# VH-VL binders against NAD kinase (nadK): the designs that were tried, part 40

Target 1, 268 residues: NAD kinase (nadK), of Syntrophomonas wolfei subsp. wolfei (q0aze0)
Amino acid sequence: MKIILVNNRFKENTEKKAQEIAGQLSALNVEVIIDNGLDEPYAGTVDFIMVLGGDGTMLRAARRYGQRAIPVLGVNMGTVGFLSNIEINELAEYLPLILREEYSLEARMMLEVAVFQQQSLLTRVFCLNELLLRSNSPRMLSFALEISGQKLEPYRGDGLIVSTTTGSTAYSLSAGGPIADPQLDAFIVTPVASHIINKRPLVVSPEREISLHLLEEREAIIGIDGQIKMDFGAENRVLIKRAPHPLLMVNLKAKPFFTSIDRSLQRQ

## First folded at step 1 (VH-VL)

Design x29 (framework fv_ixekizumab)
Fold by ESMFold2-Fast, scan of step 1:
Structure x29 (fold): chain C 268 residues (1-268), chain A 122 residues (1-122), chain B 112 residues (1-112)
Amino acid sequence: as target 1 above (268 residues)
Amino acid sequence: QVQLVQSGAEVKKPGSSVKVSCKASGGTFSSYAIHWVRQAPGQGLEWMGVIIPILGTADYNQRFKGRVTITADESTSTAYMELSSLRSEDTAVYYCARDKYYDSSGYRPDYWGQGTLVTVSS
Amino acid sequence: DIVMTQTPLSLSVTPGQPASISCRSSQSLLHSSGYNYLHWYLQKPGQSPQLLIYLGSNRASGVPDRFSGSGSGTDFTLKISRVEAEDVGVYYCMQALQTPLTFGQGTKLEIK
């Protein structure tokens, strides 16, 4: 069995814990690859991915490995979050089930984001939460939204979010989007501070293609899962569609999504 | 409720660097912008810069000539401001302030940390 | 950079009397959205700044109704209808139309 341990080397506690876990797994005849985010993703065949950290580390793992159809387990290292399934102090208890492959999987849709300059592809990335189009200044944007070739009336405002259902509790929530069951497949399109009073969040089939471009020169940025940024100008276009494969998340114990989000909203 | 807690006071020599931390509790850290503002003794407020964690972008006041770097760590809900090549005129109280980034009003820092005194002396 | 100028730089007020502070910007803070990107802050002795008024005239949460803001474009006013002892401190206006964000020099309010 070969397992990738994904961690952040800039967190001393996480790096030390990753080494300890790697030693324990090696003693059980498991081959371990440590991915601390600095090198290219491991290109070889693996059986399981264990993510040591918070939601941010899980988002990185999803971008690097989410399209490979490999089981991914989130192990929380302190900060509670929505994407972890077990706590680090529970790992020893659940490790035998992992090694026997006795767990269930939950499929989470991902976005495929392609950025063009005119007709030329500049970059293609995958993400678990969302794409954000945002003004890089206090000035509002004017931009066009197309859904499966249908051109909507121009948007005026600070930006737009195109989110997965998993991302419904991230930036889309802060911008007034709906809370979605993460087991549902859909795009959620949430305007950011729109100056047009009737621009509402949209819930759209994941089989549709979404396209965005600016209608006038502005300083704008595209953000991916809050971790990647790209300049976006009037000569650029972004195309968003469902990624070919979902992220396969490991369930070792039940996480009550609705009660968790209910408690989180009560604190705001 | 939202609370910002900053690191303790520091005394530094000219030419060194200082890194001040600002830990946020309550609310969704990644959904806010974090500003840094300083105040020299007996003087007014001076904006240093801002980080928008969800975009991974930072913007700086040009008066610091590339000496300031603002970073954020989502996993610990902590923002940092590092100021290098310290001079005596950098002696000030340094504040972090949280901003509801997605407000159409633009920047409006409304939750402020307690401040960190940085003294630069030979 | 946008320059913010406050007048007066200090004032002494008898409790219960009104106070008025002016703020002038070197260029218009009125955006095409209809917002005036001007905010007012109070810094009490030994404390961090706190938001009083945002977007020219809106009172921040928890701010007493004796505080009001007015003005548009380049000229703004903060008024306190009946000054109380807890109002002592330095008042700052700030423009948020563009970066760098800039503050006025501050107006120190004292009780006499």
Scores: ipSAE 0.000, ipTM 0.389, lowest interface PAE 14.6, mean pLDDT 85

Design x30 (framework fv_ixekizumab)
Fold by ESMFold2-Fast, scan of step 1:
Structure x30 (fold): chain C 268 residues (1-268), chain A 122 residues (1-122), chain B 112 residues (1-112)
Amino acid sequence: as target 1 above (268 residues)
Amino acid sequence: QVQLVQSGAEVKKPGSSVKVSCKASGGTFSSYAIHWVRQAPGQGLEWMGVIIPILGTADYNQRFKGRVTITADESTSTAYMELSSLRSEDTAVYYCARGTRYGSGSYYFDYWGQGTLVTVSS
Amino acid sequence: DIVMTQTPLSLSVTPGQPASISCRSSQSLLHSSGYNYLHWYLQKPGQSPQLLIYLGSNRASGVPDRFSGSGSGTDFTLKISRVEAEDVGVYYCMQALQTPLTFGQGTKLEIK
């Protein structure tokens, strides 16, 4: 068995723990690859991915490995999050189940984001939560939104979020988007501080293609999962589709999504 | 109920910097803009700048010529205003205020902090 | 910068009488959305400013109905139908059409 351990490069204790876990797994004849974010993603075949950290580390792992149809387990290192399944102090209890492949999988949709300059593809990335188009100044953006070739009336505001259902509790929630069951596949399109008070979030089929471009020159950026930032100008266009493969999340322990989010919202 | 609570009064020497905090409670911090407004003793109100936490963007009144920096920490629901190269004319009460998000043209301040007196004297 | 001019700079009113404060902007505050980006605040002695009227004519939550705002474009008026002792303070108009946001110089209201 070959396992990738993904850890947070900016947390020294997680690198030490990753090395410790790698040694334990190696003693059980498991090959271990450590991904601390410094190198390109591991290109070889692997059987399992273990993410050591919080939601941010899980988002990075999903971008690097989420399209490979490999089971991914989130192991929390002290901060509570929505994407981890077990705590680090529970790992020893669950490790035999992992090695025997005795767990269930939950599929989570991902976004495929393609950014163009004129007719040329500049980059293609995948993400688990959302794409954020935002102004890089207090000046409102004027931009065009197309959904499967349908041209909507021009948007004017601070930006737009295109989110997965997993991302419904991230930036989309803060911008007034709905809370969505992560088991559903859908895009949630949430305006950010629109000057038109009645611009509502849209929930659309994951089979649709979403296109965005600026209608006038402004300083804007595209944000991916709150971690990657790209400049976006009037010469650019972005195309958003459902990614070819969902992220396969490992369930070893029941995690009641709705009661957890309900309690969290009451304690804001 | 929404409340903005600011840090305590400060006495600073000319040429130093001051950093004032504004902690928001009751409500979604990232859904609103946080503005900073100052008032010199016996004078009117002067807008200093704004941060929109969900966007990570800030804008400033250029009268402060790059001396002001506004930041936000969403994890603690706290906004900060730092003013550097202090002069005696910077002596004022500094307020944070929550703005609605109908776009940059419609900011009205529905809640205000209690104010922080910054005195600049040698 | 948009310049905001208030008149009068001070008002002394007998309790129960009306008061009127004017605010003029150097350019129109009427946006293409149909809103006037003009707001009114009251600063009571020793206190932080508080919102009275937003978008020209809408009363903020908790503001008594004796307060009203009117006007469009460049000329705006704040009216108090019956002044009470608790209304003492400095009144400010503010434009939010463009940055920098700018305030009028303030109108001090006192009871005779």
Scores: ipSAE 0.000, ipTM 0.419, lowest interface PAE 15.5, mean pLDDT 85

Design x31 (framework fv_ixekizumab)
Fold by ESMFold2-Fast, scan of step 1:
Structure x31 (fold): chain C 268 residues (1-268), chain A 123 residues (1-123), chain B 112 residues (1-112)
Amino acid sequence: as target 1 above (268 residues)
Amino acid sequence: QVQLVQSGAEVKKPGSSVKVSCKASGGTFSSYAIHWVRQAPGQGLEWMGVIIPILGTADYNQRFKGRVTITADESTSTAYMELSSLRSEDTAVYYCARSKYSSSPYYYGMDVWGQGTLVTVSS
Amino acid sequence: DIVMTQTPLSLSVTPGQPASISCRSSQSLLHSSGYNYLHWYLQKPGQSPQLLIYLGSNRASGVPDRFSGSGSGTDFTLKISRVEAEDVGVYYCMQALQTPLTFGQGTKLEIK
């Protein structure tokens, strides 16, 4: 068996804990690859991915490895999150189940984001939560939204979010989008501070293609999962589709999504 | 230890259909690809298709001209292979087998196999 | 479809002697990741096939050290360093780089 341990070396003690876990796994005849985010993703064959950290570390792991159809387990390292399944102090209890492959998987849709300059593909990235188009200045954006060939009336405002159902509790929630059951597959399209009073969030089929481009020259950015930022100008176009593969998330214990989100909203 | 247990032998008339089941026990059914492979008497192995239960995705050998359908029921950890418009040439042992996968259509070795189901097509 | 060709189709070996089986693909099985999507199976008489070697050269769990796989691209070899009576059966190579997955014709191994 070969496992990737994904950690965030910039957080307290995660590197030391990753080394400790790697030693425990090696003692059980498991080959371990550590991915601390500094190098290119591991290109070899692996059986399992263990993410040691919070939701941010899971988002990075999903972007790096989510399209490979490998089981991914989120192990929380001290902050509560929506993408982890077990706590670090529970790992020893669940490790035998992991090694015997006695767990269920939950498929979480991902976005494929392709950014073009004129007719040339600039980049293609995958993400678990969302793409955010936003103004990078005090000036509002004017932009076109097209869904499966249907051109909507121009949008005017600070931006737009195209989210997965997993991302419904991230930026989309802050912008007034709905909370979605992450077991559903759908795009959630949420306007950011639209000056058009009747612009509502849209929930659309994940089979649809969404395209965005600016109608006026503005300073704008595209954000991916809150971690990658790219400049976006009037010569750019972005195409958003369902990614070919979902992220396969490991469930070792019941995940109380609705009670967790309910508690989170009470704290706000 | 994971086992794949298949349904029993079938005798079918030409033009009918057959549905063979493959039940997984011990391991996680949904995390693997489930393949169907057949072997005519005294012949080699022929791949029929695959389903990845967690993705809801199936792919088929076009040689069967739309006659084969592979499905999975995750609640019972059971995969099914249905072959319609049966011909005498379809007489074979039908195997299910599991594999890991990296990205479709890239599959690792089939490490666990069912015991096989003999389907005899005779008039 | 990718065509898989095995040689020889039949092989008789004295116990304790080595055996070698070749497998050739009509297209390269080397993926951009550096892996060859070529697997070897053994079908013993009256039994289901069993995995011997995966991704060109990796022994499957429980497979004796006597078995080894080598090769890359279009030419692959399965070697048995010392044939034992339990090794009797039909050996198949299979490509898993693209659908439809395709098997070689099989190589029948018999003991003299």
Scores: ipSAE 0.000, ipTM 0.418, lowest interface PAE 16.3, mean pLDDT 86

Design x32 (framework fv_ixekizumab)
Fold by ESMFold2-Fast, scan of step 1:
Structure x32 (fold): chain C 268 residues (1-268), chain A 122 residues (1-122), chain B 112 residues (1-112)
Amino acid sequence: as target 1 above (268 residues)
Amino acid sequence: QVQLVQSGAEVKKPGSSVKVSCKASGGTFSSYAIHWVRQAPGQGLEWMGVIIPILGTADYNQRFKGRVTITADESTSTAYMELSSLRSEDTAVYYCARGYRGYSGYDYFDYWGQGTLVTVSS
Amino acid sequence: DIVMTQTPLSLSVTPGQPASISCRSSQSLLHSSGYNYLHWYLQKPGQSPQLLIYLGSNRASGVPDRFSGSGSGTDFTLKISRVEAEDVGVYYCMQALQTPLTFGQGTKLEIK
């Protein structure tokens, strides 16, 4: 069995824990590849991906490996989040189930984001939570939104979020978007500080294609999962669609989404 | 305009706890990271920790080893930093600062609170 | 922890003359995204710090064009082309690549 162990390069303590776990797995005849974020993604075949860290580490793992149809387990290391399934102090208890492949999988949709300059593809990335288009200056943006060939009224405001249902509890929520069941596949389109009264979030089919471009020369950026940042100008356009494969998340124990979000919203 | 307004100065006894508030106004509270940074008299800046309210995540500088807790109340757009087991060397101005969340975690602190002086003396 | 080292620790400049502050990190701050997670702040006497430069070289809103940031990896420079009286204060660099976020020790700029 070959496992990729993804850890958070931001935390030196996480690196030591990753090495400790890798040693334990090696003692059980498991080949371990450590991905600390500094190198290119491992290109070989693997059986399982274990993510040590918080939601940010899981988002990075999803972008690197989410399209490969490999089971991905989030192991929480002290941060509170929505994408982990077990805590680090529970890993020893659940490790036999992982090695025997005794777990269920939950499919989570991902976004495919393609950024163009005229007709040239500049980059294609995948993400689990969202794409954020925002102004990079105090000036508001004027931009065009098209959904499956349908041109909407031009937007004016600070930006726009295109989110998965998994991302509904991330940036989209703070911008006024709905909380969505992560088992539902949908795009959530949420305006950021819109200057048009009564602009509302849209919930649309994941089969739709969403395109964005600026109507005026402005300094803007595209943000992916809060982790990738790209300059975006009037010569650029972005196309957003459902990624070819969902992220396959491992469920070793019931983590009740609705009670977790309810507790999070009530916390002081 | 975004503004961060902190609670007033406090004088505390060694061994007690202090809880400093930081109320955000004028912008979106939940989607930004709120960091806490302290500055001892005549010294430089020291990062204490951060909370991202929308994600329910907090992270701390390990040198404070369980003494610091950062929380947020999204309904009042207020972040809190609580420091326990106070020592005289904890005397400092405590700042909250808003950070944009970037690719590697935290980008830059675009707005800062006015600071709260916490004096620990017997 | 990533250690940030600033030089000089103190600088006295005649008005209208240029100033340069160096910041070195113990580890590269260049991410695979192409961004350097290094930011510069100014703390004027009696005030909170304020953002000057973010991601190595980008001026924050309202910052005069006489301020510029440059560098990549482990070596960064903040330059003021013509120092003015309002520029007095302590300048700090900060890395945001890895927690804990760490600051340089600060550079005090004074007018001669």
Scores: ipSAE 0.000, ipTM 0.395, lowest interface PAE 16.2, mean pLDDT 84

Design x33 (framework fv_ixekizumab)
Fold by ESMFold2-Fast, scan of step 1:
Structure x33 (fold): chain C 268 residues (1-268), chain A 122 residues (1-122), chain B 112 residues (1-112)
Amino acid sequence: as target 1 above (268 residues)
Amino acid sequence: QVQLVQSGAEVKKPGSSVKVSCKASGGTFSSYAIHWVRQAPGQGLEWMGVIIPILGTADYNQRFKGRVTITADESTSTAYMELSSLRSEDTAVYYCARDSKYYGSGRSPDYWGQGTLVTVSS
Amino acid sequence: DIVMTQTPLSLSVTPGQPASISCRSSQSLLHSSGYNYLHWYLQKPGQSPQLLIYLGSNRASGVPDRFSGSGSGTDFTLKISRVEAEDVGVYYCMQALQTPLTFGQGTKLEIK
């Protein structure tokens, strides 16, 4: 068996812990590839992906490997989050089940984000939570939103979020979007500080295509999962679709979504 | 630098159990696999099992079928091998050995204890 | 279980002459990683085993250049280019591809 260990080299302890776990897995005849985010994603075949860290590390793993239909397990290392299934001190208990492939999988939809300059594709990125379009200056954006070819009235404000249901508890929630059951597939379109028009969040079919472009030259940024930033100008267009494959998340123990979110909201 | 020190020789009766200790010093105890290997008088080496302390997981040679238990105490940097239902053919020198940090397999016992002679006689 | 077979079982060599020990596995020890999971150990009289060669051909720390390992898949060889008195002992090959780890029966090297 071949396992990728994904960690964040900039977090204290995670690189050291990843090396320790890799050595121990090798002792059990498991080939280990460590991915700390600096090199290109491993291109060979692998059987399992183990993510050591918080939600941020899982988001990076999903962007790099989520389209390969490989089981991904989130192992929490001390941060609070929604994307981990077990704690690091539980790994020893669950390792035999992982090696025998005795676990269930939960499918989570992803976004495919394609950025164009005129008709030329500049980049294509996959993400688990959301795309954020926002102003990078004191000036408000004026931009066009199209949903499956239907042109909405121009948006004027600080930006827009296009989110998966998994992302409904991330930036979309902070901007006033609804909390969605991650078992549902849908896009959630949430405006950010709309000034001229009182726009409501939209929940739309994941079969739809969403496109965005600026109506006048502004300094703007596209953000992916809060981790990747790209400059976005009037010559650019972004197209957002459901990604071809969902992320396959490993379930080794029950994680009650509604109880967890209810507890989180009560502490606000 | 890395040193493994085992407990002293034991004489046991058939049907009893023996528990051999292996205390590690130098380096990180929890991060490396610790193997147990035995050698009967005048015979070759036989692998019994391994423990990975930080994972808490142990793997055993099936020929010892439920008789061998390997444990580790991280607070004292000590590994243990317990063999139950002893028979005269269990008379052997028992070694603990730790994997090397430099090799890719992680299953290359490199640092060996001095051995513990266990004699099973009536 | 993977069975390891060594030949010869005993070997007597005059000092300065070469020695060669063979090890055959019942299945390939070449892993998809490109490594052969075969190691060589020396047990000197009255001592614990010591690692000589790991992963087929790599010398362990402190092991003299006169020792070399070669082979791939199922056939492996340990060579000593010029045998010295301190090389006396029993040599074992071991496969580490899968549990249980298994040793060859050993080759006793003596000086004439």
Scores: ipSAE 0.000, ipTM 0.383, lowest interface PAE 19.7, mean pLDDT 84

Design x34 (framework fv_ixekizumab)
Fold by OpenDDE, second read of step 3:
Structure x34 (fold): chain C 268 residues (1-268), chain A 122 residues (1-122), chain B 112 residues (1-112)
Amino acid sequence: as target 1 above (268 residues)
Amino acid sequence: QVQLVQSGAEVKKPGSSVKVSCKASGGTFSSYAIHWVRQAPGQGLEWMGVIIPILGTADYNQRFKGRVTITADESTSTAYMELSSLRSEDTAVYYCARGHTYKYSSGYFDYWGQGTLVTVSS
Amino acid sequence: DIVMTQTPLSLSVTPGQPASISCRSSQSLLHSSGYNYLHWYLQKPGQSPQLLIYLGSNRASGVPDRFSGSGSGTDFTLKISRVEAEDVGVYYCMQALQTPLTFGQGTKLEIK
């Protein structure tokens, strides 16, 4: 068995724990790769990914490995979030199940985000939460939203979020988007400070494609999962689709999503 | 509570095909494996195959020589087992069972369907 | 394929007396994790099989403590300390180490 431990290099406690767990797993004849985000993603085949930390670490892991259809377990290390399944102090209890490969999986839809310069592809990224288009100045943006070839009226505001249902409890929520069942596949299109009062978010089928571009020469940026930032101008286009593969999240412990929402949100 | 409810009894002619359904309720369908096991009258249990709906992958007992096809519909939480080129020897009660496994093997069957009798006769 | 062999194939027991069923595999069922991928099922008359013991020695939910599983590698034993009328049925061992999953022949337990 081969396992990747994903941690946050900027959090010493996660690094230390990763080393400790790596030692334990090695003693059990498990091959371990530690990914603290410093190096490129491990390119070899692996059987399991263990994410040590919070939601941010999970998002990074998802972007790095999610397309490879590898089981990913979130192990919370004292942070508040929605993407961890067990606590670090529970790992010892559930480790036998992991080693026996006796666990269930939960598929979480990811986004495929493609950014273009004219007709040329600049980058393609998969992400678990959201794509954000926002102004890089105090001025509002004017931008076009197209859904499966249907052109909507131009948007004016600070920006727009295209989120998965997983991401519905992230920035989309802060922008007034709905909380979505993570077991549901859908796009959530949430305006950010629209000039239209009470501009409502859209819930869009995952079968559709979403495209965005600016209608004026303004400074804007694209943000992905709050961790990737790109300059975005009038010559750029972004296309958002459902990723071809979902993130396979390991489910060792049932979590009451809806009953824990209030508690989680109060701590954010 | 988790339940597996199977389709009703079938009577088939030799050479025909039968498709048995297994609907899961009370849990998360796609998160688990669905196994198929049959039992001829007065005989023991025989494993036929398994599907992991979330992965869309299946594995089969090669003894069936490719006559078995297992599918799953996540939208209806239903697994199917189709057995083709039926023979009299295929007369049996067919069971679906839920398993806790990621790679077909491993795991155990914690919930079983009620069984579906398939009778193959001329 | 891994061959599972149960003994005896039939057993008649007086209520209150103990019973023992053996299951032997053609190869070791000890997984690298340290657990044996051997499970026991009971099929009561006219019913579907039900999980009795999993991973060699763990009782399934609702299973009385008079049932116990033991063994490792290739030799396993299911024991009933005090047989009751409700224990009548056919007991099967099953290996889940590799596909195809395979069952023992079954052991029919009857009450004298």
Scores: ipSAE 0.210, ipTM 0.712, lowest interface PAE 2.5, mean pLDDT 92
Fold by ESMFold2-Fast, scan of step 1:
Parts: structure tokens; C-alpha cells; sequence
Structure x34 (fold): chain C 268 residues (1-268), chain A 122 residues (1-122), chain B 112 residues (1-112)
């Protein structure tokens, strides 16, 4: 069995903990590859991905490996998040189930984001939560939104979010988007501080294709999962569609989404 | 409790096709692999193939490639095995079985269907 | 394809006596995870097969403790410490290391 351990090397003692876990797995004849985020993603075949850290580390793992149809387990190392399934102090108890492949899987849709300059593809990335288009200056954006060939009336405002259902509780929520059951497949299109008072969030089929481009030259950025930022100008176009493969998340124990989000919203 | 319930017995003529169903209840259908195994009268068990519903992919024993097709309908939690160009030697009890893993291999079969007798005669 | 060979092909046992069935694979079933992908099934007369032992040595839920599995690599053994009347049937080993999954020929256990 070959396992990738994904960790965040910028957190205190996380690299040491990853090495300790790698040693434990190697003693059980498991081949371990450590991914601390600095190198290119591991290109070989693997059986399982274990993410050591919070939601941010899981988002990075999803971008790097989510399209390979490999089970991904989130292991929390202190701060509870929405994307982890077990705590680090529970790992020893669940490890035999992992090695025997005795777990259920939950499919989470991902976005495929392709950024073009004219007809040239500049970059293609995958993400679990959302794409954010936003102004990088005090001036509002003027931009075009097209959904499966249907051209909507121009948008004027600070930007737009295109989110998965998993991302409904991230930036989309802050911008006034709905909370969605993460087991439902859908795009959520949420305006950011729109000047047009009747622009509302849209929930659309995951089979739709969404395109965005600026109608006026402005300083703008594209954000991916709150972790990647790219300049976006009037010569750029972005195309968003459902990624070919969902992220396969490992469930070793029940995690109640609705009660967790209810408590989170009451405290916000 | 997990149950696999198969369709009823069928009598077919040589050269025809048969499609056997396997409906899962009591568990998460999509997260597991569904295997098909046959047993000719008085003979041992022979693996035919597998479907992974969550991935929409299937793999087949080379002996049956070109004649067997395994599909799944996640909305009804039902897997299907279709065998074409039937010969008298295809007379057997056909079983569906759930692998404990979502993969084509590694899995042990923790639940089995009751079996479907397919008789091929002229 | 991995070939699975069982011995003996038939076995008659007086109730209360032990029984032993061997299964040999044409190549090692030991995976890099440290587990042997070798599973044992029992098919009682007129019934579907049922899981007895998985990953070489683990008893399936509801299986009596008189059943045990052992072995690694290419040689595996299923033992019944005290055979009872309900144990009558055909026992199969199966390798799951790679497709196609393959079964042994089966061992028929009968009571004297």
C-alpha cells in the first residue's frame, strides 16, 4: 500500500508529526510519500491520501490530487474544521480500517477553472470551494456572465463567486449565498456587492458552463479557494465547469453537517 | 441490514441475451464494488466482473470480454449484468456480491445475493 | 491469472474432530500494506456462499471461534477445531490481490 501524507510545513511541529506518522506506517510495510506543498504533486500511483491539518490543507490536497479518484481522509490536528473526519488522537484506532479499506466514500463535486487570454489557455486549475472574481481597486467592475450560452445583463459591483455546494459555507456565505447540502451537486453563483439591486444568488445545474469576462479595463483578480490569486484583465476570459472527477472523501465516523453549521451560524 | 436481492430465474435460447438485476438495500450502494460470480451446475465459483458505481467504471474477466456488460443505476441502488451470445455452457446460477472496498480487487464479499438461475437450452 | 489450488478436494470428518483445508496460490498474495488478500467462503447446500475468513486470518462477523485462518504469501490454511453438523458444505479460498479474482476448486466437507 502507498499513502501520500499531505501536511502544512508552516505550522509548528506539523513536519515532525508527519515524519512520526510516516515512520509508524513504514513499520506496517506501507510506502509513504510526504507532500509539504513545496514540490510538484507526486506523479506515481497511490492508494490513499491522508491530510494532516485543517481545512486549508485539505483544499490544497484537493487541488493537487482530487481528480485522481483516490480516497482522501482529513485528519484534524487541533482546530476543528468542516473537511476533516477524524482527530489525530483517533488515528491509531482507525488505521486498521484504512489499511483493510473498510470505509465509506462521499463524492464532493469540484470546479474546473480555465483562464484564457484570447484563444490561448493560460492556466487550468481545479478547486473544491470556489472561484472568486473581484476588484483589486476602489473602482467597481463591469463584467459579463454567460451561463451555457445564455448572456445575462451586465453585472456592476465588486465581483462574483462561483461555488460548489461544499463551498457554500465559505466565501459565498459571506457574500449572501445560500447554505447548501454538500451531497447535492450544483453551482452557486453569488454576486459580491452588486450595484444592481435585483442581482440574486443563482443555483444552477452542475452540467452548466459558466464564463466571465470584463467589459471595461479594470484591475481585478481571480481567487481560487482563497489560496491562489491571479491577475485578471479585459483580455482574459474564464470558463468554469464541473471537474471530470469528484473528490472522494473518506468517512470513518459520522459527521453531522447541519448541526455543525447551525452552531457555527449561531456564534457568527 | 444490507441485502442484495436478485431478479428471478430465466430460460433462454442459444444466441440470445440475458440481463440479471441486483438491488441493494440497507447500506450505501455507491461506495462499494458490486461483483458478479457464476456457478455452473455441480461446479465451482467463477468471477465474471465488477462495477464501481461511484466511479461509473467496470472491469471484466477476459474470458467474458465482448459478451458481458455490467452497469449500475445509483438512483435505484441496482446493478445489472448482461450476458450476450448465450451458449449452453452459460447455464449457471449467477450471483451478485458486494466487495467491502470501492476497488476492482482487494475486496472480500461480505454480502451475496440469493442467486439467479439462467438456463440456456433450445 | 493467479491459480488457486485447494487440498483436499473432499474431506469426511467425525463430529467433534478437527478439519484442515489448504490453499496454495501461484504467486504471493502479500500486499505492501502487510495484508494477504486471501479470503475463505463457505457454501452450504442450496445456499449462496458466505464469508468466513478475510485477509488471511480475520473471522467475519457471526462466524464461530472454532474457525481460524492462517498463512502468508502462497500457503494458507483454514482450520475447524471441532467440526459440527452445520459446517457441511463446500469451502472456497479466493485471491483478491489482482483481477481477475480467482477461486480454488472447492473442498467438500461431509460428516461421517
Amino acid sequence: as target 1 above (268 residues)
Amino acid sequence: QVQLVQSGAEVKKPGSSVKVSCKASGGTFSSYAIHWVRQAPGQGLEWMGVIIPILGTADYNQRFKGRVTITADESTSTAYMELSSLRSEDTAVYYCARGHTYKYSSGYFDYWGQGTLVTVSS
Amino acid sequence: DIVMTQTPLSLSVTPGQPASISCRSSQSLLHSSGYNYLHWYLQKPGQSPQLLIYLGSNRASGVPDRFSGSGSGTDFTLKISRVEAEDVGVYYCMQALQTPLTFGQGTKLEIK
Scores: ipSAE 0.250, ipTM 0.695, lowest interface PAE 4.9, mean pLDDT 89
ESMFold2-Fast, scan of step 2: ipSAE 0.208; ipTM 0.695

